VHH binders against q9y6x5. Designs and how they scored, part 318

Target 1, 379 residues: q9y6x5
Amino acid sequence: LPPKLLLVSFDGFRADYLKNYEFPHLQNFIKEGVLVEHVKNVFITKTFPNHYSIVTGLYEESHGIVANSMYDAVTKKHFSDSNDKDPFWWNEAVPIWVTNQLQENRSSAAAMWPGTDVPIHDTISSYFMNYNSSVSFEERLNNITMWLNNSNPPVTFATLYWEEPDASGHKYGPEDKENMSRVLKKIDDLIGDLVQRLKMLGLWENLNVIITSDHGMTQCSQDRLINLDSCIDHSYYTLIDLSPVAAILPKINRTEVYNKLKNCSPHMNVYLKEDIPNRFYYQHNDRIQPIILVADEGWTIVLNESSQKLGDHGYDNSLPSMHPFLAAHGPAFHKGYKHSTINIVDIYPMMCHILGLKPHPNNGTFGHTKCLLVDQWCI

## First folded at step 13 (VHH)

Design Z36 (framework vhh_7uia_1)
Fold by ESMFold2-Fast, scan of step 13:
Order: C-alpha cells, then sequence, then structure tokens
Structure Z36 (fold): chain B 379 residues (1-379), chain A 124 residues (1-124)
C-alpha cells in the first residue's frame, strides 16, 4: 500500500518559541519522532514565497512567488490579492501535489496551503478548500482526514495550513509573553487534537506527519520606522511591495531613484537588482523589481504613517528570529532523533523520497535530511 | 444486511473486568478500521479505542490506556474490547463502529455504521 504524508504548517512559528514556552503535545510528538531545531528559510521570509519553496524545493527567484505582492515587468500583471487564481503566478515551478498526481495513480488533498486552490500546469489538488481564514482548524482537520481515509485513488499527499501564530505575532509582537503564551498553548492543543483524530481513525502509525512553518517573527516598534516620503516623492516610482522589503519600480531614471533612496535611513539597505547579495538567491526573476530596499531587523518601512504591527517578518533569512522548526513522526522517520539545521528547500526532495516520487530539479540537498529517515544510513 | 452486534456488557464492581464483543456481518471488516465509542449518562459521545484494518495498530483515549485492549479475530469477524481495572467513570453505553466517512445532514461523520450498544455499569 502506498506511503502517505500529511504536511502541516503553523504560519509564523518562530523556532525559539520551543525553548521559551511549554508544548506538552508537540513534545510528545517529537519524543516519538524527529526534531530539526532550525530551518533556514528562503529570502524574502514571507508566507507565500516560503510555503511555495517547501513544496517545490526552489528558491523564490526560481519558483516565481517572490513576494506576497508582485509585479511582472514582462506581462505587466499585478499580484496583490491572496485570492488571485491566475495560474501565471504559480506556473514557474511544479509543486509536490502536482508531481504526486501526475507520476502515480494517486490523489492529493489540501486544507488551504498556499497555491492548492490554483490549477498549476493544468493540475489542481484532487481535493481542496478555497482559502478562507474564517474556517476553523477543526473543519480543516475534518476535511483533510476524511480525504486521507476515504479516497479512491488514495490520497497519499495532504496539506494543512493554519494562520497562527503569525496573526497574533503581528498583533502583539513575539516579546508579549502573556498573549503569545495563550496563543501558543492553543496551537499545542490543536496539535493534540490532530494526533488524537489520526489515532481515532486508525491512521496514526501508518501516516507520515510533518509539522513545520514558513518563517519566524521579530519585534517591531513605533520607534523603529523608516519613512520613504522623507526621501523620495511618490511621483518618482511605483511601489510594488512595502515592508520590510520594499520593491521599487522607478518612473524616472533608475540611478536617480537609487541616489534619492541610498542615504534615506541607516537602518535600510538599498540594492540595485544586480547588487542584491548572492546569498539571498533573490535576483534572477522578472518579478524582482529594479530596486529592492531591505530594512534591518525590527524596522518597518512606512509612507508618512504609523504602523500598527508589533511583530513582522520578511527580513534577512540569516536572522535566527526568521527561522521556523520542523518536527516529524511516522514510519519513514526515526524516533527520538534531534537535528540542528536544514534548509527549507531540503524538505521537498525528502518528501519526494518518502512518497517514492521523482523530484523535479530543485535547490534542495537530499543528504541534509538523510539522518531523519529510517531507510537511510548516517555515519 | 450490514450489521454490527455488541455483547458482553453488564454490571461490574470497581476494579473488575469485562470483555465486549462486536460481531460484524455484510462487509470485509479487515478492510476497515474499527472503533469503540461510549456515551455516559447525560454526556456526549466519547471515542475510546480504534484498531486499523490493515496494520493491526491499536489506539486508545488517554483515560483508558493501559486498562483497555482492543483486538480482532478476522476468522470470526469479531472485534473485542477487553476492559480491566474498571472505574465508575467507565459507566456508559459502548458502541462498536466502522471507520468510514459519511455525509449526513450537512455534516461529515467519521463512522458510517454503529451497533445497538451494550451497557456497562461500574458500581458497588
Amino acid sequence: as target 1 above (379 residues)
Amino acid sequence: QLQLVETGGGLVKPGGSLRLSCVVSGFTFSSYAMAWVRQAPGKELEWVSSISGSGGSTYYEDSVKGRFTISTDNAKNTLYLQMSSLKPEDTAVYYCARVQWKYHSGEYEPFDYWGQGTQVTVSS
């Protein structure tokens, strides 16, 4: 019988939350499975880009979801609505559910993972829910487990996405221990519900489950604002994305716009596209704008306004505050194994291996995840 | 035609033991996960235990773990629940159920067929 995998994301689950808060259900999960303490995500450290990197194994410049707000210079198309169903934005890569459906007589299921309600290469997840943030975790869990248990051809790859702790991280900031403690306890309870549901359905010991996230969260402040209106007038450029990575499309000479911005703030790096650091792997795509502004950790770029955000992400992917974790349990995984760090692009080839799929060319390295798997040998 | 029939309930003193049986007919029960679900007086349905049809894996609600054992006899098409160290809190009607999602009146339910139930009373 074919192996099955459920991939679960809790948006914005910063890795060091595991050390600063109690997670009895998650710790029980980890005790009988594996833990990767830090996952080095891709730049920019935003929701859509990193969720697509998890399921494609590609850097953002390669898979084409380079931000949550995008402009494509070649086609003149704009992406700024999370409900935009144009496959154009997603078709530069092949996500794992498409590979799963095309290589094997298998189905995929999705409870709101980014991209799963869009036909990509003329293939949509066999079962899916249209994105709606008001749908409860319980309803998502009911649908995903029903599809895992009751499908022909069998659902072998399933995804489940939840907006917390990201929404609360933005609202309260990660340093608000009182509010974050309450939010994280609720997430741990949801993990407990997930495990109990799978046990009730007889699925737990035969299902591979990965719990991960797309990025972390850092504390912001009204004392750490960068006002672009103090440096450059709106008539000089079109703003494609604002904070903490601003995407600038010049309306005048690019060098003139660059010169107006380069000395705007000591807490912001200003890059011409070709000067973006190679380590970001954020350069070779038409959706990356001619000028990119990168705020220092905890700084918010604004347009003559205050910011209500007490927490944010999108910053440099070398920052530990931007890193999520990965925990996994199931027949493919060792029990009680702890690993320090992997790259977020390494998750895709590992998942392809577990499912017996041939991965599309990708930026991940299977060797980085071998020690997590029972059918692989580590020294 | 498709039936689940429970037996083995009764009155037992605290610390005692009972074995519930569920005889299944009308389907290949080794192809389905099977569950025991209970309902105490004035309370909601509570899942107790499940056994997978293909893997032979067993699962328990935390309050019964180590005290209850779920098992099957494929040759007899029978599901069992061996209950030991029974507590007054275990007093309930116990139902055998087949794990198969069913859509009913706007809701998806994880069990499509249920037995009639068997009463377990733990009291002095």
Scores: ipSAE 0.267, ipTM 0.710, lowest interface PAE 5.1, mean pLDDT 91

Design Z37 (framework vhh_7uia_1)
Fold by ESMFold2-Fast, scan of step 13:
Structure Z37 (fold): chain B 379 residues (1-379), chain A 124 residues (1-124)
Amino acid sequence: as target 1 above (379 residues)
Amino acid sequence: QLQLVETGGGLVKPGGSLRLSCVVSGFTFSSYAMAWVRQAPGKELEWVSSISGSGGSTYYEDSVKGRFTISTDNAKNTLYLQMSSLKPEDTAVYYCARVQYKYHSGEFELFDYWGQGTQVTVSS
């Protein structure tokens, strides 16, 4: 009876992969559902920040997960990208699974979505898996499908996260057509497995399913490196995050550090926190450091070392290479509808509408997604 | 006591039709999704079709879509598979199965109760 939603993320799935490779299973999914060709993500275009923006509808400066590596100057705490379970980092926003459990007294389920194995505002996902990259997609799917129909209170919101094609995008780069073709075909097969599993279980027609991603991927090169050590001595600052957005905490006067960095490379912009472009919505949070360095697309910031990464993300969110897509199928969605662009923060109020939840104040605009939904007028 | 009893199999010529029936006892269809699964000689199990308990939604493997129809008669506690335009490659033992919503590790471990199977042979 109550509406159910499964939110699936394939990390690092660049939108234009859909045009350059064949996805027979995904195309069958889209044929009877909706496709948003580009999702404009939030800055910085990194995994933890954008996954948390999807489920909160907030810019990074508002939800507090501002990078995969963070430092809070007030509390002296450090967030590691090696899975910090301290609720402190996640408590600046209320993700949709918490709202789902508290407003409607329903259950939530999670297979590895960032933040779901952490108690946030004293509430943890009703069913969850501790993050472990070695757990197969099949095992994650088995748990999610079991929880969707064998829970009391009923599971109405479920999440499923998969690390590819991001890991291979970093290793091979998005321009390696041979290796990326193999990786993307395997992902399409996993989408086929997902749909078949839901059909076998009798869930497919009555379950809302969203397939999306947090960011894209751009080609990097050993010919496009910015050596930070050539511009400033390591004794003048503490490095909080490195590439392609470097977070600099000065050990001396901020203006002096800024002056040493300002003309370091023609392929990097150096900002004092208050001078970060307004369009990034990346300024009003204590975890954003006093100086931020933003590399140009495809450039890597290094410390007197070569980089083995052939692909990366984190760059300017206006770049099409950083944009993922969104596809959806289910009773809430039109069939055979294609939409050009939405903002990643728009996903949250849309999901709240589908589940009948009152959204917390957010940066999304429900009007941007209304054309996707059968119970809404877009004109 | 839970029981699934299948009938309706047999020998048919290519292009022919058969209706398989599965009578269930010990549970109600409205509480469970039901499926048909087949196994051809020397091959793995293959899912054929499912029907939801709550919505009456039906699903089919691509090779049978448009030729097979799954349905239920709740008053008779009977699941049906109407097969038309049968092909030699449809030759298999057909099982009716109840969908499980408990933990499962393998694809066909999604089913907790199975019928005995009924043989369908399509040959000239």
Scores: ipSAE 0.006, ipTM 0.502, lowest interface PAE 10.2, mean pLDDT 89

Design Z38 (framework vhh_7uia_1)
Fold by ESMFold2-Fast, scan of step 13:
Structure Z38 (fold): chain B 379 residues (1-379), chain A 125 residues (1-125)
Amino acid sequence: as target 1 above (379 residues)
Amino acid sequence: QLQLVETGGGLVKPGGSLRLSCVVSGFTFSSYAMAWVRQAPGKELEWVSSISGSGGSTYYEDSVKGRFTISTDNAKNTLYLQMSSLKPEDTAVYYCAKVQYKYHDTGEWEPFDYWGQGTQVTVSS
């Protein structure tokens, strides 16, 4: 029987929530598995980009999902994070479920993971659910567990995505201990339900399970706003994405737009595309706009309006507030092992190793995850 | 037609042991995960233990770990639950159940599609 892997994401699960709140079910999972305390995600620290980096092992400039809202100047296509199923946006990389289906004649299953309801390189996940935020965690889990047990060819790679605690992190902010405690307790209960379901179905000891996230969350405030309308008139540019990383497409001379923006606020950095710091790996893609604005942590870019968001993400990926964690359990993983930090792009080659797949060229380093795995030497 | 028949229940004193048996007919026994589920008087159904179809993996509710052992005999199409160090809290009707993998249109999960009639286990002094 081939090895099986279930990859679970709780959107916006900031790593230090593990230290500030109680997670009895997650702690029991970790006790018999592994924990990576911090995962350094890719820039920009947004949902679609980082979820695609997890399953491709690539920086955003390489896989092409460079933001939740994008514009491609060559084809003049627009992408919105709410509902774009055009394969064009996803075809710059090969996600693991496509590799899984094509290399070994195996099936993949997906409950709502970004990109899994889109045919990529003419290949769609063997079993999938069209994205719908109203579908319960229980229904997603029911479908995934059914597909893991009853597939021919066998489902060897499965994904499960859940929107919390990101939605509540935006609404309440991560410093609202009362509301965040309630939300995080509910997530821990869902983790308990997941483990109990796998045990009841006879799957737990033979299934590799990874629980991770795409980014963290930082506190925002009405006192930390950057009004872009105070910097530049709307007639000079098209806004592709706003906050906390603004993507600016000039309608006039690029230098004139840059000069109007570059000294407007002490709380944002303004970059011409070629001047974006190399450490971001956010430059070499046609979907990255000619001018990028990067707000300082906790600052929100607005258009002459107040912001209702008390929490946000998208900020510099060196910020600990932007980092998620990774926990894993199963026959491939050590028991009771803690590791400090990996890069989010390292998850892909690790998963390929567990499944016996040849990884596509990627930006991850397998050596960074070796100490998590029972069949590897890390000393 | 699928049929599950439980036997082996009875009255036992605290600290005692019982072995429950479930004879299965109407399906290929080794193709499905099987479970033991119990219901105490006035309580909801509680999952106790599961065994994979291959018999290679066993799982237990935390309160019974180390005390109960689930096993199968494929030649006899029989599921067993060996219960040791029994406590008054273990008093319940015990059901064997076939684990369900079928999706329902409503998305509501019902983990078991076939159960036996149940066998009563009473632990009292």
Scores: ipSAE 0.000, ipTM 0.403, lowest interface PAE 12.4, mean pLDDT 89

Design Z4 (framework vhh_7uia_1)
Fold by ESMFold2-Fast, scan of step 13:
Structure Z4 (fold): chain B 379 residues (1-379), chain A 124 residues (1-124)
Amino acid sequence: as target 1 above (379 residues)
Amino acid sequence: QLQLVETGGGLVKPGGSLRLSCVVSGFTFSSYAMAWVRQAPGKELEWVSSISGSGGNTYYEDSVKGRFTISTDNAKNTLYLQMSSLKPEDTAVYYCARAQYKYHSGEWEPFDYWGQGTQVTVSS
């Protein structure tokens, strides 16, 4: 049987949570595996963009999922996190589960990973669950383990997504030690359940398992609001996305809208699309709007109202608070190895190597992950 | 008829050893992962050890690792658990179980067939 890989995401798991809270089950996983302390994600540091970057190895401008809320001016289609099932939005890239099924006549399985309940290039994951946030981690794990053991052709790539600690990070903020301690302990218990289930079913030593996340979390406050209505009237533009990266589609002259916004707040940067910093790799896609507003860390853009969010993400990807981690265990990985940093786009070519797949052209660099792997030469 | 029959339980003093046996009939033993699961008085079920259908891979709960050994004899359709250095906290009913890989009507449990259980008591 070919190599197998299970990719697990805990949404919004900030890397430095590992230093500030106790994770006995995750620490046991890492002791016999590898840890990458920081993963530099793509801009904007949001759920859908970064989950798609993990499985395509592409920057957002290349894979087309450029935000959790998007507008395409050519087709006049609107995308939101509640209306994500149109293949149009996902077809600018080929995710690894599609490549896995088409290159080797293998099966893929998915429990809730963004995009896996959508046919992409007329291909859907062989086994999948329609997205439903009310489905327990336990039920997702039960389906994944059944599919890994009882499939023909064999499931060689499986994904598992969980919404925490992101939901609680938004509600309580990452500085709420009491609430975050409870949430993170529950996640560590789920990691323990995952490992125990794989051992119980005889899978543990033959399965490669990656545990990672899409972004971190930063503390927000009612004292750090940018009221966009104080800058510009609603009649001048259409708002495509609000906070912390606002996507502005002008209804009048673009330069006039830009001039009304550019000096409105010292706590946001205002960019014409062509002036967006090259380091973001966030310019070359029609879904990126003519004017982008980028709030400073911890600042929330609002429309003449308060924000209920005590934590948020989407900020500059150079910020350590936006970085997740990556931990892995299995026959492909060294034991007890720690690595400082990789780019989130580097995960895709590493996974292709583990599975024996030819990667599609991508923005990742295989060399950045070589030291994690037993079959690779590393300095 | 599918059947799992357990033997080998009993009373043993701390530091002692016991060998549990589970004789399987009605299915191809080597096609399934097999497990030992225990339940101590007043506690929940605890997975103890598993062995793959090929017999090549064995897994253990951390508290029993190095003390217990799981093995199979395919010619006899028998699963074994060799227990050594037994402790009072190992006192439990021990169940032989077959690992389930099938999903039915939204309900999935890790094991689909269980033995009757055999009592292991570590005392005195």
Scores: ipSAE 0.000, ipTM 0.485, lowest interface PAE 11.0, mean pLDDT 89

Design Z5 (framework vhh_7uia_1)
Fold by ESMFold2-Fast, scan of step 13:
Structure Z5 (fold): chain B 379 residues (1-379), chain A 124 residues (1-124)
Amino acid sequence: as target 1 above (379 residues)
Amino acid sequence: QLQLVETGGGLVKPGGSLRLSCVVSGFTFSSYAMAWVRQAPGKELEWVSSISGSGGDTYYEDSVKGRFTISTDNAKNTLYLQMSSLKPEDTAVYYCARAQYKYHSGEWEPFDYWGQGTQVTVSS
């Protein structure tokens, strides 16, 4: 029987929440599985870019989803919200569900993972749900488990996405212990429901399950705003993305726009595209704009306005507040093993190995995840 | 500096047409969804139409479907509402508004910036 994998994302689950709150169901899951305490995500530390990096093993400059709002300088196309179902934006990479369906004559299933309701290279997940936030976790789980049990060809790769704790992290901020405690307890209960459902259906012992996230969350404040309108007049540029990483398309000479921005705020770094730090791996794509502004942690870039966000993400990927975790259980994984850190791009080649798929060229290093796996040599 | 300025309103007879324009400044038009919202005298605000920042996705209230067309001109930072087959019930102040769609909620964010409005009167 082919190996099976369920990949679960709880959006915005900051790694250090595990140290500050109780997760009895998640802790029971990791006791008989593995935990990676920190996952270093890709820059920009945003939902669409990092979810696509998990399933492609590529930096954003390579897979083409470089932000949640984008402009492509070659084709002159704009992407600014999740209703844009144009395959153009997703076609610079091959996500694992496409590889799974094309290499092995196997099915894939998806409950709302970003990109799974879009045909990519003329291939859509065999079973999928169109994105709708009103659909309960239980309904998503019911569909995924039904598809894992009752498919021909068999579903061997399945994904499940849940919006919390990101939505509450934005609304309350990660430092609101009372509200975050309530939200995180609900998430732990959902993890308990997931495990119990898989056990009742006889799936648990033979299914590999990964629980992870795309990014963390940091505290924001009305006292930490950068008003871009005080730096530069709108007539000099087109704004492609705003906060906390602003993407600037100059309407005049690029050097003149750069000179107006470079010393405007001590809480923002301004980069010409070719001067973006190599460590970000955020330079070699037509969707990355000529000037990028990067706000310091907890600072929000605004256009002569207030911000309602008490928490945000998108910041420098070296910041621990931006890091998620990874937990896994199943026949491929050791039991009771803890690992300190991996890169988010390392998840893809590990998943390909578990499923017996040949990975497309990627930025991950399989060696970084070897110690998690029972069939591999570990140093 | 952030401004939304509506024009194109006026008095029109039933069955007539008008084109509303909203010129935006102080932000990149293509980075935000835009909407038209109207308010008839003594009534609550009613959402009319929205358009994604790419211009690829459009949404309409049922009462205006097939009669109104929302569009954008990114080169001019301008949002349009082409209104045809106007009815007395379309009489209202029309506002353009900036919005941002949130993937997490699957819904539009509350509209954060509004213009001054332009009056449309359909005279019987």
Scores: ipSAE 0.000, ipTM 0.168, lowest interface PAE 14.6, mean pLDDT 87

Design Z6 (framework vhh_7uia_1)
Fold by ESMFold2-Fast, scan of step 13:
Structure Z6 (fold): chain B 379 residues (1-379), chain A 124 residues (1-124)
Amino acid sequence: as target 1 above (379 residues)
Amino acid sequence: QLQLVETGGGLVKPGGSLRLSCVVSGFTFSSYAMAWVRQAPGKELEWVSSIGGSGGSTYYEDSVKGRFTISTDNAKNTLYLQMSSLKPEDTAVYYCARAQYKYHSGEWEPFDYWGQGTQVTVSS
């Protein structure tokens, strides 16, 4: 019988929420499975980049989804809508569902994971839902479980994406304990529903399930704004992405734009593309703009206006506030094992191992996750 | 044609036992997860127990755990539910069901074929 894996993402689930709120259903899942307390994500700490890193094992400069809003100066194409279906943006890497379909006689299924409604290298997930934020978690779960139970060739890799707690994290900020408590309790109830439905369908003991996220969340404030209009006129540049990592395309000399921005605020760093710190692995791609601004944690870059966001992400990936967690259960995983930290790019080679797939070249290290797996020696 | 037929229901006193049987025909029994679902008068359908097709892994609703046992006899194409320590709140029509989703829809329909049900009444 081929191994099966369901990968679930709750967008913006900051790792330390696990310590500050009660998750009875998630704790029951972890008790009989594994927990990685912190996952160090890739820079920039945004939704599309990190979701694509999970399924490719690549840094953003390598897989090409370098931001949620992008511009390619060579082709003059813009990626600014979450519904952009142009394969051009996704074709710099091979995600695991494509590998799953091409290496073995197997199917993949997807409920809203970024990239799964796009043909990538002429291959689209065998079963998928077109992205629509209005579709309930229950409908996504119903489709995924139908496809896992009723497909030929069998679905061996399935993904499920949910927009919370990210949407509420932005609206209320992570320090709003009353609102975040309500949102996180709803997520825990959804995890309980997920487990119960897999048990009802006879899938639970034979299915590997990973629950993870793409990034965390940090508190923002109207007292922590960086106004770009105070230092440079908008006629000098095209703004590709704004906050907290601004992507600047100069309309005039790059050095002149850089000099106007360099000393604009003590709460952001200004980099020429070639000067971006090597530790970010955010330099070697045409979609990374000539000048990048990186705001300090909790600071918001604005254009002479107030920001309504009380929480945000995209900041330096060394910040614990930007880190998600990973929990897993199933025949491939130990029971009751806790691990401190892995890199988000390590998830891909681990998933390839579980599914018996040959991974494409990637930035992950299988050795970092082997202690989670029953068929591996930890030492 | 596909058919599920339940038997074994009846009247039993609190603390008593019953064994429900479901005979299936028209499909490869061992290839499907099978379930017991009950409905008390005026209440919604409640999942009771499931058994996986290939491995025989068993799952139970919390209120019946330790009291009910689900099993199969693949040679006889029969699903069983052994019920012990029965309580008045176990009174319901018990349905045998084959586990699969029917449609790409927003509705919860985890079972595609159902028997006609067998009545279990727990009363003094």
Scores: ipSAE 0.000, ipTM 0.442, lowest interface PAE 11.6, mean pLDDT 89

